# VH-VL binders against p14714r889to1111: the designs that were tried, part 6

Target 1, 223 residues: p14714r889to1111
Amino acid sequence: YLRHEVKDPEKAISFLQDLLHSSGLSEDQKRLLRTSVLCREQLAKVISDSDIEGIEEGYVELDCSEFGLQESLEAVVKQVMELSIERKVQISCDYPQEVSSMRLYGDNLRLQQILSETLLSSIRFTPALRGLCVSFKVIARIEAIGKRMKRVELEFRIIHPAPGLPEDLVREMFQPLRKGTSREGLGLHITQKLVKLMERGTLRYLRESEMSAFVILTEFPLI
Below, E stands for the ipSAE of ESMFold2; O stands for the ipSAE of OpenDDE; V2 stands for 0.75 times the mean of E and O plus 0.25 times the DockQ between their complexes.

## First folded at step 1 (VH-VL)

Design f9 (framework fv_felzartamab)
Fold by ESMFold2-Fast, scan of step 1:
Structure f9 (fold): chain C 223 residues (1-223), chain A 121 residues (1-121), chain B 107 residues (1-107)
Amino acid sequence: as target 1 above (223 residues)
Amino acid sequence: QVQLVESGGGLVQPGGSLRLSCAASGFTFSSYGMNWVRQAPGKGLEWVSGISGSGGDTYYADSVKGRFTISRDNSKNTLYLQMNSLRAEDTAVYYCARHEYDFWSGYFDYWGQGTLVTVSS
Amino acid sequence: DIELTQPPSVSVAPGQTARISCSGDSLGDYYVYWYQQKPGQAPVLVIYGDSNRPSGIPERFSGSNSGNTATLTISGTQAEDEADYYCQTYTSGASYVFGGGTKLTVL
């Protein structure tokens, strides 16, 4: 039976995998789940620091440190590349030039988790047709706060062809967890809660005539 | 086998304080969330407070928020409930209960015998 | 913030089937748990996850949950089953909701 909050990294990963693996998953879905699983240490951190209730109530503390934004974005794209190749869906990255030198103070691993989950979902629901792609855009708005401090407001747009995610999945992302919540819905629900833990964090899902998009907004101190 | 033993209950005047303890044995205490559930005389069960296995996350019913504090000492396998500003409506048997997951859902698989808290003048 | 409604009392003859209902809006979308409480004793889990029995709980206990109503069923009810029964669900972060309880009398 699933344990409440584990301290051992192996048990933490097993707990998360058990939680994400419903008895109804196909072999294709299990393979996609394995592809969406982050590094062992990243998964263990998420569970060891909190449980599902803690994340849902916003009691989880972020593990903040200095990190490079470009390195984080590259790691995220690398994490989703297997699914991208398998589904023959291209990822087009569009970053401002300043991203290459941008050093932030925040929770790098949780940022990567948020971006990886939304990218994996976008790839999963994009048809494998020539000329179709998932666009990963970053918009940075830098603001000086007093003489010694800068912050950056980052907007991540993960754009994919319409109609995008099923309506039920988008609902599962924003509504309380319940029996029948899909593996994908649970992952996106956790992602939505993690975004809210971040400084001025918001996550929205937009539907337009020709495209759909995840829009993630968050703020970081600049080092 | 799993055992939960509550203590610390008693008679206290309105506005007073009381500290409940729950001694756990028979399982890896730090791997489980723990909860307090109360039952007023002749009434039903009411969830009061919960704490994660690490102690990093705490939860409270609106009726006790700001007055009660849940805590745990994993080195002693003990759960605590510090109750301040007690009211007559806090009179109840207080049960220590072990949290178990049903995927993302929660329930209580083992309960202690309960300890009676009576708030009266 | 779902509210769970149980009948205050249910009576059955020994050997007959007892059914205790627990009603709430869209309750079938949530897992339901059942606890048995005898006078002067702590509650005991008798059903978890709508329909599963913990080790040590007699086979005569079963549960179901669909639509707006969960049901605890006791087949071939025995005198020792006389107790108060509570249903419980979990709807969101730390939202534990109990029903008002049902007193089962075995006449």
Scores: ipSAE 0.006, ipTM 0.545, lowest interface PAE 9.3, mean pLDDT 81

Design o1 (framework fv_ontamalimab; at its last look DockQ between E and O 0.03; V2 from the best seeds 0.00; counts 0 for: pae O 15.4 > 2, placed apart)
Fold by ESMFold2, look of step 2:
Structure o1 (fold): chain C 223 residues (1-223), chain A 122 residues (1-122), chain B 112 residues (1-112)
Amino acid sequence: as target 1 above (223 residues)
Amino acid sequence: QVQLVQSGAEVKKPGASVKVSCKASGYTFTSYGINWVRQAPGQGLEWMGWISAYNGNTNYAQKVQGRVTMTADTSTSTAYMDLRSLRSDDTAVYYCARDYYDSSGYYYFDYWGQGTTVTVSS
Amino acid sequence: DIVMTQTPLSLSVTPGQPASISCKSSQSLLHSDGKTYLYWYLQKPGQPPQLLIYEVSNRFSGVPDRFSGSGSGTDFTLKISRVEAEDVGIYYCMQSIQLPLTFGQGTKVEIK
């Protein structure tokens, strides 16, 4: 099911590579190449997570390094762009430049994996015929815990039209794996478990009368 | 606003089948699962199974496994419960109920149909 | 399967007096997420069941504050501080920690 669940990222990679074939290398083409590389790295991470028992028990080690938040958020948006275009769903991004310019220490690829899966799911369950919007917001709260130690709590909100995800997928996301778990449910369940591995990581799915939302909290050392 | 309207009472002989319908309105049918719960005369509640209105996945109680089929028709927003090889102890009121679940750990039945009486007698 | 056992099976209560219903599960209802998946329903005469208490102690919307739930692990209690005529019916506990979902056998509450 993991190989099938990354099919849309493969199409995003193929789309970007086809675009490069038709153009010379400009700044936009360089960004496309960087995004294609990041998508391949995410695909490799997803395939290597085929051992669900390790993720379920929380024994997967994070691969931490320094990374720029702007590049990570841009990679996430581009990874889902094919589905957004195909479904005629607009993605609205709301994160200030002081937030996006942050440099963090953490597992960049797992963060991208988490955000991509939740964003893809939000797009997937937004009706295509209405030209509706998925909102991607990032909120930062900085805490100083020493003279040279700063941490930032990041809140990622992925907001989409009500009712959002089907009830059984929300249930599969948060409950222990069962025989008959759908492919979509398995991907969301893995994502929920990966969030729990992040420092102070929580994932919530909220249902409101007009909108539903993923709310993801993580914390990183700020460099 | 939310309504679950079930089909009318049925009288059946042992060995026959019954198909109860549950028509939903006032909400997006594919976003919630439908559970079936029965209540024999003077008895308590017994969960029979569940169906996803989104993809048709089911889970049946062991007691009725092999005799029950639950389906959902998204074009009519209607769930069905088909119980075969009826026995006299299948006599009960059959309820459909919409489940509710969010990340806060809530898992309960928020709306119930009015019930369908199925009587199995010789 | 998790067996849910209610005690008593029947209560006759003078209006305005308290009532207490016990529910015991054959296994702990405490999930690794720290929550306890125990629910109470009320089935009034001639009506389908309706949710009363979720997650042990939380009143569902519109439920009067005379209803309270408590307990942990395998032992749970529903209390009605002052029974009123509208509280007549059959009370069921339910677990949703695992399939199959199971109910207690019910406690009928009547007014004397």
Scores: ipSAE 0.006, ipTM 0.529, lowest interface PAE 10.9, mean pLDDT 81
Fold by ESMFold2-Fast, scan of step 1:
Structure o1 (fold): chain C 223 residues (1-223), chain A 122 residues (1-122), chain B 112 residues (1-112)
Amino acid sequence: as target 1 above (223 residues)
Amino acid sequence: QVQLVQSGAEVKKPGASVKVSCKASGYTFTSYGINWVRQAPGQGLEWMGWISAYNGNTNYAQKVQGRVTMTADTSTSTAYMDLRSLRSDDTAVYYCARDYYDSSGYYYFDYWGQGTTVTVSS
Amino acid sequence: DIVMTQTPLSLSVTPGQPASISCKSSQSLLHSDGKTYLYWYLQKPGQPPQLLIYEVSNRFSGVPDRFSGSGSGTDFTLKISRVEAEDVGIYYCMQSIQLPLTFGQGTKVEIK
């Protein structure tokens, strides 16, 4: 209830703040903009706390709609570009041809949240050394169900150089939250819970000698 | 090749302090936590506590809380356990052990140090 | 604290014969994430403990296939299908579902 009511006004406020930033501002206007940013951050915290409880308890419902997979993947990559540039870590994308025309029925924003969080984490724990990159791969398996229905099993692989994430962070991702959980660990823990809400959703973290990877499996009705 | 090499045996009087070291090699030190486990002569294993080599966070067993401090020096890939106000019942072999998190999300102690004998006697 | 109870405390085995060790926890080791936080370690004479089985039934790297773990909830078993001289030592079960981490009392396995 409160979470859904507040999110729409927050999106409007964020849009208006972006417009103001692109405009010439007086010192008084800059002060008011800074104040509105703080108010937005306070609202985001209330929404985040509410979302965390709902996700932990498993009673958050997915908001399903039709969306384009390629557009979602492009949005995710854009969301992580700032950190990618800052850390000088390249993102290499490998999608099958079918992705460009693929339309799915599901929760687009939660899928983006899952993918952006795992990509951000992968970038953060990739050394800022020339030649190292994060690989974002998608594998799609399409299955026909009866005469009129199609379904796709999507496997997202986010591959980065070994050793990858610190052991404590991987533990925080999969274990119950404890006193002193890091901000990064909290984000990944929530991501792991969100994957469980997805249809046949699973999240694994692979740690091998040369590479580490997030492996995310989900299923969507194909439109 | 993963190795944890501990400091040598110590003999201490009651009320003294002991600092045991555990030097890691063959892996990225900051990617794994270090647990400390002790074993009194002829007795079983007792968990002492844990430290993150990533951020320095610690968690200590209640029995030793207030008397123990665990630290990790990333520049030397060495973990330390400092135990104060020693009693005769602290006489034990102290082990460091690396925790490992696998792809299924479990964690366990995969590699152990050789142990450091600490004897507390008058 | 979760109490881990092992039976028997001592076991003498003729070489080539099977051995079975039981571990019982004071509360379920099954977490809401669907995982069971139970492990088996072997301490050979004069050596540190070494991991044998993680996650109830998975053999650690290099552990011979004669070792197998099973169980669920609060009752767990470690089996050695054919005991060899190198298997002599003290076996410990451990839980990691909650702090503090706790071990069973240990089961001493000796050759007759």
Scores: ipSAE 0.005, ipTM 0.497, lowest interface PAE 11.3, mean pLDDT 81
Fold by OpenDDE, look of step 2:
Structure o1 (fold): chain C 223 residues (1-223), chain A 122 residues (1-122), chain B 112 residues (1-112)
Amino acid sequence: as target 1 above (223 residues)
Amino acid sequence: QVQLVQSGAEVKKPGASVKVSCKASGYTFTSYGINWVRQAPGQGLEWMGWISAYNGNTNYAQKVQGRVTMTADTSTSTAYMDLRSLRSDDTAVYYCARDYYDSSGYYYFDYWGQGTTVTVSS
Amino acid sequence: DIVMTQTPLSLSVTPGQPASISCKSSQSLLHSDGKTYLYWYLQKPGQPPQLLIYEVSNRFSGVPDRFSGSGSGTDFTLKISRVEAEDVGIYYCMQSIQLPLTFGQGTKVEIK
């Protein structure tokens, strides 16, 4: 029912975005539009998820396409800006220069989902103290497989100040779903499962005395 | 891995209609637009129109406006071009082509179908 | 509609020699976003067109470096530094700054 009800508004947003595209936008406006499109698509995909159990069991197929990594990361950051502002937690982005030109083949929407969820969680559980920030770092390692084929290993590091995620949430993230799993825990658990679906995908949560971090590894064909 | 495979050649009489299909694979169909370009024998390329594979939004060239309908079936990842009231000057090879979508959002074609020959003769 | 005019319409080139094709637009293809929306396609015999150059001077994936594009505003040039047999076909410039999209007449490149 909900999927059907959301379909029309979603299509309308898409239609409006198409109209805006043809309205003579500035470069900045185009960028915003592109970001909004990516967010809409991500929303649509999440809504279309009808079987959470399937995701947990790894029966979900990735929908791969070409995408720009920079655009993806921008969409991720925009998704967490409201919470960042609300919590008075700054986001510090650290991307290599190569990210701006990297085009990849993979499920970008799932990537956005993964990164947005982990970033949101990091912000949510960062104390609202002045001067605290969440670091969003991307490390790219390019490997040549053939004369014309390259792959890139991406490491996403989301570093946030102590105390980090509650231990219960960390447990919910990595343990099988149970009755009574928190909403936050469910999101993180699904995120963890989605990462595993990606090529060489791994998700780790590190906890140290002063800092904690999500570390996400994945590999994509580089186009 | 991106492929656009079009339907076979068509022979039609004047006044008839033709529907050409373009099946897409190797990418998320709804993430890109489909353009149709035709080429009369020995002539250049002519853009006919564009369709959003996601929402079906279309924009047609004035020359074919009123006679053309572009559609997209997301369930089969197939785009269709229906051209009505055919006349001899509609004889051409018809191509579907995928939009390359970047941050600017403007149209250029990175992948093409193999083409469909449509012959209109009495 | 923006009119795209190519010159010459045909060109015969000795293998290994350079080739140059001009494309002129009836209005500027420079957009307010700072990009110029001029593209080059090659249609080899019996094949669909294939993208060579996007936004004036960027080689598409897999396109040899012997192909180069240049120009600004309304005047554009495609150059082939050393023409090879596989370069035979019809070259088209295209604008996408506004609808309808329009192509040049095409330039037929042949080997002598």
Scores: ipSAE 0.000, ipTM 0.478, lowest interface PAE 15.4, mean pLDDT 90
ESMFold2 (binder alone), look of step 2: mean pLDDT 92; pTM 0.938

Design o10 (framework fv_ontamalimab)
Fold by ESMFold2-Fast, scan of step 1:
Structure o10 (fold): chain C 223 residues (1-223), chain A 125 residues (1-125), chain B 112 residues (1-112)
Amino acid sequence: as target 1 above (223 residues)
Amino acid sequence: QVQLVQSGAEVKKPGASVKVSCKASGYTFTSYGINWVRQAPGQGLEWMGWISVYSGNTNYAQKVQGRVTMTADTSTSTAYMDLRSLRSDDTAVYYCARDIVEYSGYDYYYGMDVWGQGTTVTVSS
Amino acid sequence: DIVMTQTPLSLSVTPGQPASISCKSSQSLLHSEGKTYLYWYLQKPGQPPQLLIYEVSNRFSGVPDRFSGSGSGTDFTLKISRVEAEDVGIYYCMQSIQLPWTFGQGTKVEIK
């Protein structure tokens, strides 16, 4: 959470520092700017280390509440829409009818975080060619436990054109973290760990000749 | 100034192991990854794998997965490739090569700019 | 695996004449961030490969301006405007958009 709360301010500071570098600065101003860049980099490192330890060790508690699945999916698509437009990569959504009325008990924000990260990665590694898109597909399998309790197994497929993600990023997603893990690999690694915290959660990455896909499985109590 | 210097030629019997070294100089060793590429006599170039010197992360070509190990010793600025269960089709010149992109930034893309002189490995009975 | 195909496999050139080598990839080498991960290498007899061109068209440090790279998507070309004796060797294209990194089969350039 901390990392996400400071992410936009850090990017804004970085952008302003880049603008100052391109302007006419005195030597004293250049020195101060350089010092501020180093301080920002050190803070980013401290924040990254703090966030990751809790997730790696598996003691992050899920904040469970009632939420609507359709509203959650719409929020995720909205979150990634700017990058989709910027990269000229369309997102095609395919949800079953029951999604519109489905109310779940679980951690809505963590689910959104998982889906946003995998969608953003899929968009980043899709060429901006006419006719190519990222497909966001949901498959729901409802299980009745007796006549009074219902659960749903949700399968999220985020499908994009071959070749998909670089193999090194896929490996970083599933391997233990080390110093120098890429920022993209770190994001996907955290996503993979968050999926494991969810009930019966699994994350796979599939490569086929024409397409590649993230396949995310998780279960929720139905309300 | 930037250079990679590899260990000398090796002659091994089938089933043996070989460990090739690649000593870096003229740059910050931990800022770049190291690729390993081989070339069989009269043949083209074949990528074997890559190591991030900074993180220790590795990625190996499927053909050698399970019998190759790539490591780096930052105290001596030396990378190593250990290839086990040697067979005659492993006879090749083995090269180490530095990644184009530094790992000290936020960039993740890869390539090769500086190459070692090569180590000839001959596997014969 | 991405397959890289070079044509021709061999080329005999009169000194001072131009040479052109084609490289085709089995799938696009364009990354969604706008970079194309295609490289050209030269291997002189008895020497390791040396980088000539990175990211399709950028000359590496020290490479003479008679070398130029061009192309997009799956079709790429390396041109030498005036072949010199020192340009003799085997030329390879390479992709690094997806592991494993793969090379073309090589094009041998010889002087007539």
Scores: ipSAE 0.000, ipTM 0.396, lowest interface PAE 20.4, mean pLDDT 79

Design o11 (framework fv_ontamalimab)
Fold by ESMFold2-Fast, scan of step 1:
Structure o11 (fold): chain C 223 residues (1-223), chain A 117 residues (1-117), chain B 112 residues (1-112)
Amino acid sequence: as target 1 above (223 residues)
Amino acid sequence: QVQLVQSGAEVKKPGASVKVSCKASGYTFTEYGINWVRQAPGQGLEWMGWISAYSGNTNYAQKVQGRVTMTADTSTSTAYMDLRSLRSDDTAVYYCAKWEYDSFDYWGQGTTVTVSS
Amino acid sequence: DIVMTQTPLSLSVTPGQPASISCKSSQSLLHSEGKTYLYWYLQKPGQPPQLLIYEVSDRFSGVPDRFSGSGSGTDFTLKISRVEAEDVGIYYCMQSIQDPFTFGQGTKVEIK
């Protein structure tokens, strides 16, 4: 379903990456190119029909490896920066200090996919008015399991002004996939299924009078 | 203060190409897109396209699609519009404009491009 | 393409008198997010256009309070409560809800 919607943007990104490779690159340009390659890989994962069916049925295997949480969060913010700039919606990041040194064992690309999709959605449904922003907040709780094993419970809150997402879009996120599901709804549906594949993963959408929020909870082994 | 300074006037023959520059100052160049708008003599405003200074993503108006390329150089805070296969009806003042408020908040002074044989 | 139609095309005003310009769009400019993508620009003789009003009714920085925008859906109005000599120029409405972004044909405001 997504193939028809995102294939042309993917080709455009590939074309721009090819042009950059033909040029002398600064270190900042090399960093941006690496980020764009990761974005393209994540996009390819989202549009895979076999991946979608596996995710829907809950049998997709996570590709776990060691990764740095701060690097992942920075990559996610960079991935959504284009829409943030276009819509004039600032992203405010609030991470605990321990995040900067935190090494986790898990599926880095799927975590980034979950966070980028919920951030993009939050940005899309935030009015471009002075003083309005999307807040990306991380809460970490470290638990020792025996003398050598540590785990961290991570809570990601993506907070945006009320009323937030349309009711139909939130419904599509949690209800069974059907023919005629919107592109936006399909993306969020896949996201909530991916969260379920994460260790003790839960995704909630909260509506309050002044704000709405995605609340994502998951656990990782700490390296 | 925000300022966009464009390159000087150009006179070209039909079939030639022109590259107009737009140097930005007074803001973080990569945070806002640049639009290009032209105005033929005695006529109204016509949107040509947009470029993100952060991503390099572009979107062009159908009338110039295939003949225009917009680029941005972050090291010099300069946006460029390259228009190829010039025709007499491309004679216009070309403006760059900063994207904010889902509109064009600050404009360059304009670059006159005259296409004549 | 969304077509933007302005009336009148020209307007001669005695200093201190009010002026009103209408802008009509061929399609609604209200987005599902609740924002209306309608903007007003002034182009003074020999100068680039300058932003006056964004999102129907919000004045841009430095724009005098004698300028006001109003309207909804497809029908919009720019009003100048008391026209001054420096207000001479061509006024354009614009929509940015849909590509290509389109402008009205312009309204020339002159002092009598």
Scores: ipSAE 0.000, ipTM 0.418, lowest interface PAE 17.9, mean pLDDT 81

Design o2 (framework fv_ontamalimab)
Fold by ESMFold2-Fast, scan of step 1:
Structure o2 (fold): chain C 223 residues (1-223), chain A 119 residues (1-119), chain B 112 residues (1-112)
Amino acid sequence: as target 1 above (223 residues)
Amino acid sequence: QVQLVQSGAEVKKPGASVKVSCKASGYTFTDYGINWVRQAPGQGLEWMGWISAYSGDTNYAQKVQGRVTMTADTSTSTAYMDLRSLRSDDTAVYYCAREGSYYDYFDYWGQGTTVTVSS
Amino acid sequence: DIVMTQTPLSLSVTPGQPASISCKSSQSLLHSEGKTYLYWYLQKPGQPPQLLIYEVSNRFSGVPDRFSGSGSGTDFTLKISRVEAEDVGIYYCMQSIQLPYTFGQGTKVEIK
């Protein structure tokens, strides 16, 4: 229900915010625009929360359409930029050349949700004020699988300084929800369930001596 | 069993046009692109262009740009190459070749169509 | 256009002896995704070309293990460990990293 009532107004607000962003703005107007972006993100979270039961049980149907991968990745980075600036943590992007022209068939919004949540968590657990970097890396493997088209296997690596996420958060990501599950743990749990809805989707969290990383694999038909 | 079967030899006058066909069998026609490659007598291989059997999109070599049209008929699983304003140096064996899989290589070739342009 | 240069242009080989063909490209055939878009074809007398090797070193279905490909970047080699009568013909390297696709000028292999 909440999803139905709020989703269309959210699209309208997003469009208006984009128009304002393109305009010459005063410093006060820029501050208000940033607040509007945060409010939109909060509304998107509330809409997602209304789908928790469907996501947990695999009832949620993906809303698939054609989209550009580079535009999607750029949108994700913009969505997390406020926290990146606030924490003085730089985001370094490493994409293969073919990403710039790659058009995929799939659920763009869910992909952005997965990538935004893992980037936000990586930024949160990178030490502030040390000039440290979160690396967002994409690896693309194109494969001719069946009839009429190629498929691409995408591997997203979100690499950040060790030790990374607390062990409790990583556990909450993969375990059944409990009354005491943290807000961050709930977000990551939903994210790993959404990855499972993606074609051949997997999500792992890796720890090494100097770095930790989210590793997300998923496949899309290539247009 | 994949096969590409081409139309028979053609003899044309300078200035005429020729249309070579390439009939595919043993696979889903729309899953693969078709390349056209020619070979002049005693010479090497020259790429002429490519067509997607799925979308109909084409890309032609600059040397023949403006004189060539490639088409594909999904109802008959047949690709065509139409070359216009023929010159003596268009005399060659013309091959169609399937562009297979991820690496864009030519895995199966037609038997070739000899086109002779003479006055 | 990427220029593909083969050496030698011709080889006369005694049956059972090895043969080696070089192919050099005017620019790297390595894509950012880690794939190298280099292929080897054999054209037997009176026949269309047939694929021997794809992505530098992978033998196509039905190709005997006496054929091997190697190389990286701009320098590639096709080797035949023991040349047999059925191996006579013209060998071509090809690149498909960018349009237009281009072939080497060919290497004629003849048996003594």
Scores: ipSAE 0.000, ipTM 0.397, lowest interface PAE 20.1, mean pLDDT 80

